# Designs tried in a protein design chat: VH-VL binders against Lon protease homolog 4, chloroplastic/mitochondrial (LON4). Part 49

Target 1, 223 residues: Lon protease homolog 4, chloroplastic/mitochondrial (LON4), of Arabidopsis thaliana (Mouse-ear cress) (q9m9l7r79to301)
Amino acid sequence: VIALPLPHKPLIPGFYMPIYVKDPKVLAALQESRRQQAPYAGAFLLKDDASSDSSSSSETENILEKLKGKELINRIHEVGTLAQISSIQGEQVILIGHRQLRITEMVSESEDPLTVKVDHLKDKPYDKDDDVIKATYFQVMSTLRDVLKTTSLWRDHVRTYTQACSLHIWHCLRHIGEFNYPKLADFGAGISGANKHQNQGVLEELDVHKRLELTLELVKKEV
Key: E = the ipSAE of ESMFold2; O = the ipSAE of OpenDDE; V2 = 0.75 times the mean of E and O plus 0.25 times the DockQ between their complexes.

## First folded at step 20 (VH-VL; framework fv_mosunetuzumab)

Design j3 (from i3 with heavy chain D101E, light chain P101L; at its last read DockQ between E and O 0.94; V2 from the best seeds 0.85)
Fold by ESMFold2, last read:
Structure j3 (fold): chain C 223 residues (1-223), chain A 121 residues (1-121), chain B 112 residues (1-112)
Amino acid sequence: as target 1 above (223 residues)
Amino acid sequence: EVQLVQSGAEVKKPGASVKVSCKASGYTFTDYYIHWVRQAPGQGLEWIGWIDPEDSGTKYNEKFKGRATLTADTSTSTAYLELSSLRSEDTAVYYCAREPEYGSGDYFDYWGQGTLVTVSS
Amino acid sequence: DIVMTQSPDSLAVSLGERATINCKSSQSVLYSDNNKNYLAWYQQKPGQPPKLLIYWASKRESGVPDRFSGSGSGTDFTLTISSLQAEDVAVYYCQQYDSTLTFGQGTKVEIK
């Protein structure tokens, strides 16, 4: 897949994310991928602590424009998201997150755009009928419903979710009851005010019960 | 009711390719992983890989990487296994199998009837 | 890969008597974080696909007769048929799903 660095937050499965691509070669490759049977790329959060004394939006975007090949692969998290290329309008590309990926190697000769081989990750199986994970699931659901009723900040975040529940908050409250365990965990983390490292932690956690626990912590902080 | 109906038996020469279909019915095709498992005559079961019909994500047993290709057509609710560069040891019954609900387990509650692929010169 | 080894390879049991099939994995299939054993058992009759009997080592699939039970943990597992019936003549397979899926070599159960 083409590796797309994300400067500010990871792409959580089920969510839309606009990105801005300045490199014409990357844009052309994305346009070609969109025309094919599998219009997908890999979206990977950019790492922090690159020996920079400070970080700003201008410096982050400057780094993003200059990083290519081996330099780029060393600056992105190895776990990211399979991203569907939903639309391209000028330099704006809209991505839809689908599933976790892990980078296994750089494709040789692929410097711009960076192309990587990936493993498609699958959540570790869980017993949905186990009382402990079931209790955690319903605790997350109950807490999310409370938060969504009481805070407008999280309601705005719901707009970036791809399911019908993004249309209106009361429809969303009905629809949440149909979410499976990993979808609820991802949804809660994605609409929360969590920082990028907390969201990357949720993305990387393939144990669904642990992912639900991480999300529960995030949702409880907003109650 | 849940059904997985596979294509008919195939006879192939070494070096050829085969494509086996698995048509699903009685459930929402994109909500469940489909696995492929084979069984050589008189032998046990061997896992080939899985596909998620929702996003076409796949995983392969390393023994089959480079030769096996799993695809799914959501408009027809059909999963496919294509196996290339066939050898006589690929002679087996090939099964598609469904997991229980998404993410719940890598065991199989529904199986197709099996497709015999015979590779002989 | 986790190697699944069943014993015996073949078993002859009188009608109404207890049949016991063992399955040993080369490494633990118990995930300590959720305390679950990632093990399933299947029955396969000639000319048919496998049929799920047991999952999570000890949970019986819907529609499976009460005479079938699973037990064990870690690396050692047992499928028990408490009172063998004529229709239970089949090959039985264990399967782990902790990692790359692997199956035992099978145990053929016959009526003595």
Scores: ipSAE 0.748, ipTM 0.873, lowest interface PAE 1.3, mean pLDDT 87
Fold by OpenDDE, fold request of step 21:
Structure j3 (fold): chain C 223 residues (1-223), chain A 121 residues (1-121), chain B 112 residues (1-112)
Amino acid sequence: as target 1 above (223 residues)
Amino acid sequence: EVQLVQSGAEVKKPGASVKVSCKASGYTFTDYYIHWVRQAPGQGLEWIGWIDPEDSGTKYNEKFKGRATLTADTSTSTAYLELSSLRSEDTAVYYCAREPEYGSGDYFDYWGQGTLVTVSS
Amino acid sequence: DIVMTQSPDSLAVSLGERATINCKSSQSVLYSDNNKNYLAWYQQKPGQPPKLLIYWASKRESGVPDRFSGSGSGTDFTLTISSLQAEDVAVYYCQQYDSTLTFGQGTKVEIK
């Protein structure tokens, strides 16, 4: 897959993310991917040494433009997200997150675009009927509901969720009760406003219970 | 009722490819992982890989990497296993199998009836 | 890969008697964080696909008779048929799903 660096936030499954791709070669490659049966890329968060939260958008873009090939692969996290290329308009690319990926090998011979071999990751099996994980699940759900009712801070983030939450907050509140454990964890993390490191931590956590716990901690901070 | 219905028996020559289908019904196809398992005559079970029909995510047993291809057609609720460069050792009954609820475990609550693939010169 | 070894390879038991099948994994399939054993048992009759009996080492699948039970933890597991019935004649397999999925070699259960 084409590896797309994300400077500010990892792509959480279930969310869409607009990115700007200035490199025409990368854009062309993405367009070609869309024509294929599998319109997917890999989205990977840049490591801290490659980007800072204090960097201006222009500075970040400049950094990204300078990072190519082997250099780029060393500057991104190994775990990212399978990203569906939803649309391309000019330099704007809309990505939809699906599942976690792990880079296993660099495949590209040229510097651009960076193409990598990836493993598709799956969550660690869990017992959904376990009382402990259930309790955590409901705690996350309850906390999310409270936060979403009391604060508008996360509303913008909720809009980036690809399901019912994108339409109206009330629909979101109604439907989150139907989310399975992994989905709820991802959803909570994605709307929490957590920093990129925290979100990356959630993304990398394949233990569903642990992921829920992480999410719970993130959402509690907003209460 | 949940059902997995597989395609019929295949006879292939060494070096050829075979594509086995598994049609799912009675549930939402995209909500469950599909695995493939084979069983040589009189032998045990061997896991080949899994596919998530929702996003076509896949994982393969290392033994089959590069030779097995898992695909899914959501429009027809059908999963496919293609195995290339067939060898006599590939002679087996191939099963598709469903995981229980998404991500709950890599065990299988429903199975296809199996497809016999015979590789002979 | 985790190797699953069943014992015995074959078992003949009289009707109504207890059948015991053992399964040993080369590595522990107990996940310490949730204290769950990633182990399943299947029954396979001739000409049929395997049928799920037990998951999480001891949880019985819906519709499975009470005479079937799973026990064990870590590396040693047991499937027990408390009272063998005629319809229980089959090959039984254990399967781990902690790592790359692997199955035991199977145990053939017959009526004595």
Scores: ipSAE 0.895, ipTM 0.943, lowest interface PAE 0.6, mean pLDDT 92
ESMFold2, look of step 20: ipSAE 0.720; ipTM 0.859
ESMFold2 (binder alone), look of step 20: mean pLDDT 93; pTM 0.942
OpenDDE, look of step 20: ipSAE 0.832; ipTM 0.912
ESMFold2, fold request of step 21: ipSAE 0.714, 0.699, 0.648; ipTM 0.856, 0.851, 0.832
ESMFold2 (binder alone), fold request of step 21: mean pLDDT 92, 92, 92; pTM 0.935, 0.936, 0.940
OpenDDE, fold request of step 21: ipSAE 0.887, 0.884; ipTM 0.943, 0.942
ESMFold2, last read: ipSAE 0.678, 0.712; ipTM 0.845, 0.856
ESMFold2 (binder alone), last read: mean pLDDT 92, 92, 92; pTM 0.938, 0.938, 0.937
OpenDDE, last read: ipSAE 0.884, 0.886, 0.886; ipTM 0.940, 0.942, 0.943

Design j4 (from i3 with heavy chain D101E Y102W; at its last look DockQ between E and O 0.82; V2 from the best seeds 0.77)
Fold by ESMFold2, look of step 20:
Structure j4 (fold): chain C 223 residues (1-223), chain A 121 residues (1-121), chain B 112 residues (1-112)
Amino acid sequence: as target 1 above (223 residues)
Amino acid sequence: EVQLVQSGAEVKKPGASVKVSCKASGYTFTDYYIHWVRQAPGQGLEWIGWIDPEDSGTKYNEKFKGRATLTADTSTSTAYLELSSLRSEDTAVYYCAREPEWGSGDYFDYWGQGTLVTVSS
Amino acid sequence: DIVMTQSPDSLAVSLGERATINCKSSQSVLYSDNNKNYLAWYQQKPGQPPKLLIYWASKRESGVPDRFSGSGSGTDFTLTISSLQAEDVAVYYCQQYDSTPTFGQGTKVEIK
């Protein structure tokens, strides 16, 4: 899969994310992938650079333009997201997140654009009927319902979610009641406005109970 | 009712490929992982891999990586196992199996009827 | 991979008597964070696919008779059939799912 670096936040499963691709070789490879009915790439958050004191979008964008091959693979988090290439309009590419990936190896003939081998990650099995995880799940759901009813800022964030619950509060409240445990954790984290480290932590946590606990902490901030 | 219906028995020569189908019905196909497990005659069970029909995510037992390919067609609710470079020891009954809803278990509550693949000169 | 070893390889039991099948894993399949044992048991009758009996080491699947029970933790597990019926003649497999799924070699249960 083509490795796409993300400068500011990870792509959470179930969400749309626009990115801008300036490198013509990368853009051409994405266009070719989409034409061949293989519309996927890997999206990986950039690691922090110890030499950067303060950062702007321009500075991180310049770093992205300069990093290729082995330099880039060492500068991205090893856990990222399988990203569907939904549309390409000029340099704008719209991604849809699907599942966690882990980089296993750089493909030796792919310095530009960077291509990596990945493991497709699966959550650790859990017993949904266990009282402990069930209690955490309902705490997250109850807290999300309270926040969605009382603040308009969170309602705007649901518009980046791929389901049609953003149009009416009642539909959104019903939709989250139907979410399975990992989907609720991902949804809550994605609409919470968490910083990149918190979001990366949620993305990397394959223990669903622990991921729900992380999301609960993020959602509780808004109570 | 949940059903997994597999394609019929196959006879192949060494070096050939086989593609086994598994048609799912009675549930939302894209909500459940499909696993493949085989059983040589008179032998135990061996896990091959899983596929997530929603996004085509896959994982393979290392023994089969490079020879096994798992795919799914959401329009027909059908999962496929393709096994290449067949050898006589690949003679087995091949099962598709579904994991339970929620709780993401790698244990299997529904199984297909099995597909016998015979590799013979 | 986690190796699953069953004992005995075959077992003959009189109707109505207790049958006991052991399963040992090469590594613990207890995940201490959730305190769950990642172990399942299957029954396979001739010409049929396996049928799930027990999961999470001791939880009985819906529709499975209460004469079937699972116990054990960590590396040592037991399937017990409290009163063997004629229909219980089958091969029984344990399976771990803490990592890449692996199965025991099977235990054939027959009527004495």
Scores: ipSAE 0.704, ipTM 0.853, lowest interface PAE 1.4, mean pLDDT 86
Fold by OpenDDE, look of step 20:
Structure j4 (fold): chain C 223 residues (1-223), chain A 121 residues (1-121), chain B 112 residues (1-112)
Amino acid sequence: as target 1 above (223 residues)
Amino acid sequence: EVQLVQSGAEVKKPGASVKVSCKASGYTFTDYYIHWVRQAPGQGLEWIGWIDPEDSGTKYNEKFKGRATLTADTSTSTAYLELSSLRSEDTAVYYCAREPEWGSGDYFDYWGQGTLVTVSS
Amino acid sequence: DIVMTQSPDSLAVSLGERATINCKSSQSVLYSDNNKNYLAWYQQKPGQPPKLLIYWASKRESGVPDRFSGSGSGTDFTLTISSLQAEDVAVYYCQQYDSTPTFGQGTKVEIK
């Protein structure tokens, strides 16, 4: 897959993310992927040495433009997200996150685009009927409902950037209890105000219970 | 009722490719992983890989990497296994199988009837 | 890969008697964080695909008779048929799913 670096936030499964791609070769490659009915790329968060939270958007973009090939692969996290290329308009690319990926090797020797082999990751098996995980699930759900009811900003964010809540926030709130455990964990993390490191930690956690616990801590801070 | 119906038996020459289909019905196709398992005559079971029909995510047994390709067509609720560079050792009954509810683990609650693939010179 | 080894390879048991099949994994399939064993058992009759009997080492699949039971933890597991019936003649497989799924070689159960 084409590896797309993300400077500010990892792509959480279930979420939309607009990115701007200035490199025409990368854009062309993404367009080609869509034509071949393989509309997927890998989205990977940049490591801290590549970008700082205090960096301006312009500075980050400049850094990204300079990073190519082997240099780029060394500057992104190994674990990222399978990203569906939803649309391309000019330099704006809309990504939809699906599942975690792990880079296994670099394929492309050329500067652009960076192409990598990836493993598609799967959550560790869990017992949904286990009382402990169930309790955590409900705690997360309850906390999220509270947050979404009280914070208009997050409601708007959810409406815009989530697949489940893209049409009606009311529908989302009503059916949040229908989310499976992984989806709820991802959803909570995605709408939280957590920093990129915390979100990356959630993305990398394949133990669903642990991921729920992480999410719970994040959403509690929003209350 | 959940059903997995596979394509018919195949006879191939060494070096050829085979594509086996698995049509799913009785449930939401995109909500469950499909696995492929084969069984050589008189032998045990060997896992090949899985596909998530929702996003076409896949994982392969290292033994089959580069030779096996898993695909899914959501419009027809059909999963496919293509195996290339066939060898005599690939002679087996190939099964598609459904993984139970999300997160349960890589075991299988429903199976196709199997497709015999014979590789002979 | 985790290697699954069943014993015996074949078993002849009289009708109504207990049949016991053992399965050993080369590595533990117990997940420490949730204390679950990632082990399943299947029944396969001639000309048919495998049928799921047990998952999580001891949980019976829906519709499976009570005479079938799974036990064990870590690396050692057992499938027990408390009272063998004529319809139980089949090959039985254990399977781990802690890592890349692997199966035992199978145990053929016949009527004595």
Scores: ipSAE 0.795, ipTM 0.903, lowest interface PAE 0.8, mean pLDDT 90
ESMFold2 (binder alone), look of step 20: mean pLDDT 92; pTM 0.941

Design j5 (from i3 with heavy chain G103S; at its last look DockQ between E and O 0.87; V2 from the best seeds 0.78)
Fold by ESMFold2, look of step 20:
Structure j5 (fold): chain C 223 residues (1-223), chain A 121 residues (1-121), chain B 112 residues (1-112)
Amino acid sequence: as target 1 above (223 residues)
Amino acid sequence: EVQLVQSGAEVKKPGASVKVSCKASGYTFTDYYIHWVRQAPGQGLEWIGWIDPEDSGTKYNEKFKGRATLTADTSTSTAYLELSSLRSEDTAVYYCAREPDYSSGDYFDYWGQGTLVTVSS
Amino acid sequence: DIVMTQSPDSLAVSLGERATINCKSSQSVLYSDNNKNYLAWYQQKPGQPPKLLIYWASKRESGVPDRFSGSGSGTDFTLTISSLQAEDVAVYYCQQYDSTPTFGQGTKVEIK
């Protein structure tokens, strides 16, 4: 897959993310992937960002344009997300997250744009009938319902989710009850105010019970 | 009721390819991983790989990497195993199998009836 | 890969008597964080696909008779048929799913 660096937050499965691709070679490669009916890339959070204020955002964009090949692969987290290329409008590319990926090696012939081989990751099996994981699941669900009823900031974040959960709060509250365990964990983390390191931690956690526990911590901060 | 119905027996020569189908019914096809497992005559079971029909994610047993290709067609609820560069040791019954729930385990509660692939000169 | 080794390769048991099948893994399939053993047992009758009997080492699949039970932890597991019936003549396989799925070589159970 083409490796796309993400400067500010990881792409969580189930979410839309707009990115802006200024490098013409990368943009052309993404357009070609769509034409070939294989519209996927890998989206990987950039690591070792020393600054997060508004001034450093433009400096981060300049650094991203200059990072190539081996230099870029060493600056991205090895766990990222299989990203569907939903649309391309000028320099704007809309990504949809699907599943976790792990980089296994660089494809040496494709330094620009960076192309990597990946493993498709699968959540560690869990016993959905176990009382402890069920309790954690319901606690996450209950807390999310409370937060979404009272906190308008998180309601706006729901609009970046691809599932049937609509902008209408009543409809959203009804639909989170239909989520399975990993979807609830990903949903809660994705709409939270978590920083990029916390969200990367959720993305990397393949133990679904632990992922739910991480999400519960994020959601509880609001209450 | 959940059913996995596989294509019929195949006879192939060494070096050829075979494509086995597995049509699912009685459940939402994209909600469950499909695994492929084979059994040589008089021998035990060997896992080949899984596919997630939702996003076409796959994983392969290293023994088959480069020769096995797993695909799924959501419009027909059908999973496929293609095995290339066939050898006589590939003679086996090939099964598709479903997980109980997605991410609930890599054990299999529903199996197809099996497809005998015979590789002989 | 985790190697699964069953013993014995075959056994003959009188009707109504206990049959015991052992399975050893080359490394532990107990995930300490959830305290679950990632181990399943299957029954395969001639001309049929495998049928799931036991998962999580000891949990019986629905529709499986009470005479089937699983036990063990870590690397050592046992399938027990407390009172063998005629319809239990089959080959039995253990399978780990802690990593890439692997199966034991099978144990053939016959009526003595």
Scores: ipSAE 0.715, ipTM 0.857, lowest interface PAE 1.4, mean pLDDT 86
Fold by OpenDDE, look of step 20:
Structure j5 (fold): chain C 223 residues (1-223), chain A 121 residues (1-121), chain B 112 residues (1-112)
Amino acid sequence: as target 1 above (223 residues)
Amino acid sequence: EVQLVQSGAEVKKPGASVKVSCKASGYTFTDYYIHWVRQAPGQGLEWIGWIDPEDSGTKYNEKFKGRATLTADTSTSTAYLELSSLRSEDTAVYYCAREPDYSSGDYFDYWGQGTLVTVSS
Amino acid sequence: DIVMTQSPDSLAVSLGERATINCKSSQSVLYSDNNKNYLAWYQQKPGQPPKLLIYWASKRESGVPDRFSGSGSGTDFTLTISSLQAEDVAVYYCQQYDSTPTFGQGTKVEIK
């Protein structure tokens, strides 16, 4: 897959993310992927040495433009997200996150675009009927409901960037209890104001219960 | 009722490819992983890989990497296994199987009826 | 890969008697964080696909008779048929799913 660097936030499964791709070669490659009915790329968060939270958007963009090939692969996290290329308009690319990926090899020797072999990751098996995980699930759900009821900003964010809530926020709130455990964990993390490191930690956590626990901590901070 | 219905028996020459289909019904196709398992005559079971029909994510047994290709067509609720560079050792009944719930574990609650693939010169 | 070894390879049991099948994994399939054993049991009759009997080492699949039970932890597991019935004649497989799924070689259960 084409590896797309993300400077500010990892792509959480179930979420939309607009990115700007200035490199015409990368854009062309993404367009080609769509034509071949393989509309997927890998989205990977940049490591701190490549970008800082204090960096301006312009500085980050400049850094990204300079990072190519082998240099780029060393500057991105190994674990990212399978990203569906939803649309391309000019330099704006809309990505939809699906599942975690792990880079296994670099395929392309050329500078652009960076192409990597990836493992598609799966959550660690869990017993959904286990009382402990169930309890945590309900805690997360309850906390999220409270936060979403009180914070208009979160509602807007959910409406704009989530697949599950793209049509009606009311529908989303009503059916939040229907989310499976991993989806709820991802959802909570994705809408939280957590920093990129915390979000990356959630993304990398394949133990669903642990991921729920992480999410719970994040959403509690929003209350 | 949940059903997995597979395509018919195949006879192939060594070096050829075979594509087996598995049509799912009775449930939401994209909500469950589909696994493929084969069984040589009189032998045990061997896991090949899984596919998530929702995003076409896949994982393969290392033994089959490069030879096995898993695909899914959501419009027809059909999963496919293609195996290339066939060898006599690939002679087996191939099964598609559903994984219970999302990420509940790589065990299987529903199975296709199986497809016999015979590789002979 | 985790190797699953069943014993015995074949078992003949009288109707109404207890049948016991053992399964050993080369590595523990107990996940320490949730204390669950990633082990399943299947029944396969001739010309049919495997049928799920037990998952998480001891949970019985819906519709499976009470005479079937799974026990064990770590590396040693047992499938027990408390009272063998004629319809229980089949090959039984254990399977781990802690790592890449692997199956035991199977145990053929017959009526004595």
Scores: ipSAE 0.790, ipTM 0.903, lowest interface PAE 0.8, mean pLDDT 90
ESMFold2 (binder alone), look of step 20: mean pLDDT 93; pTM 0.945

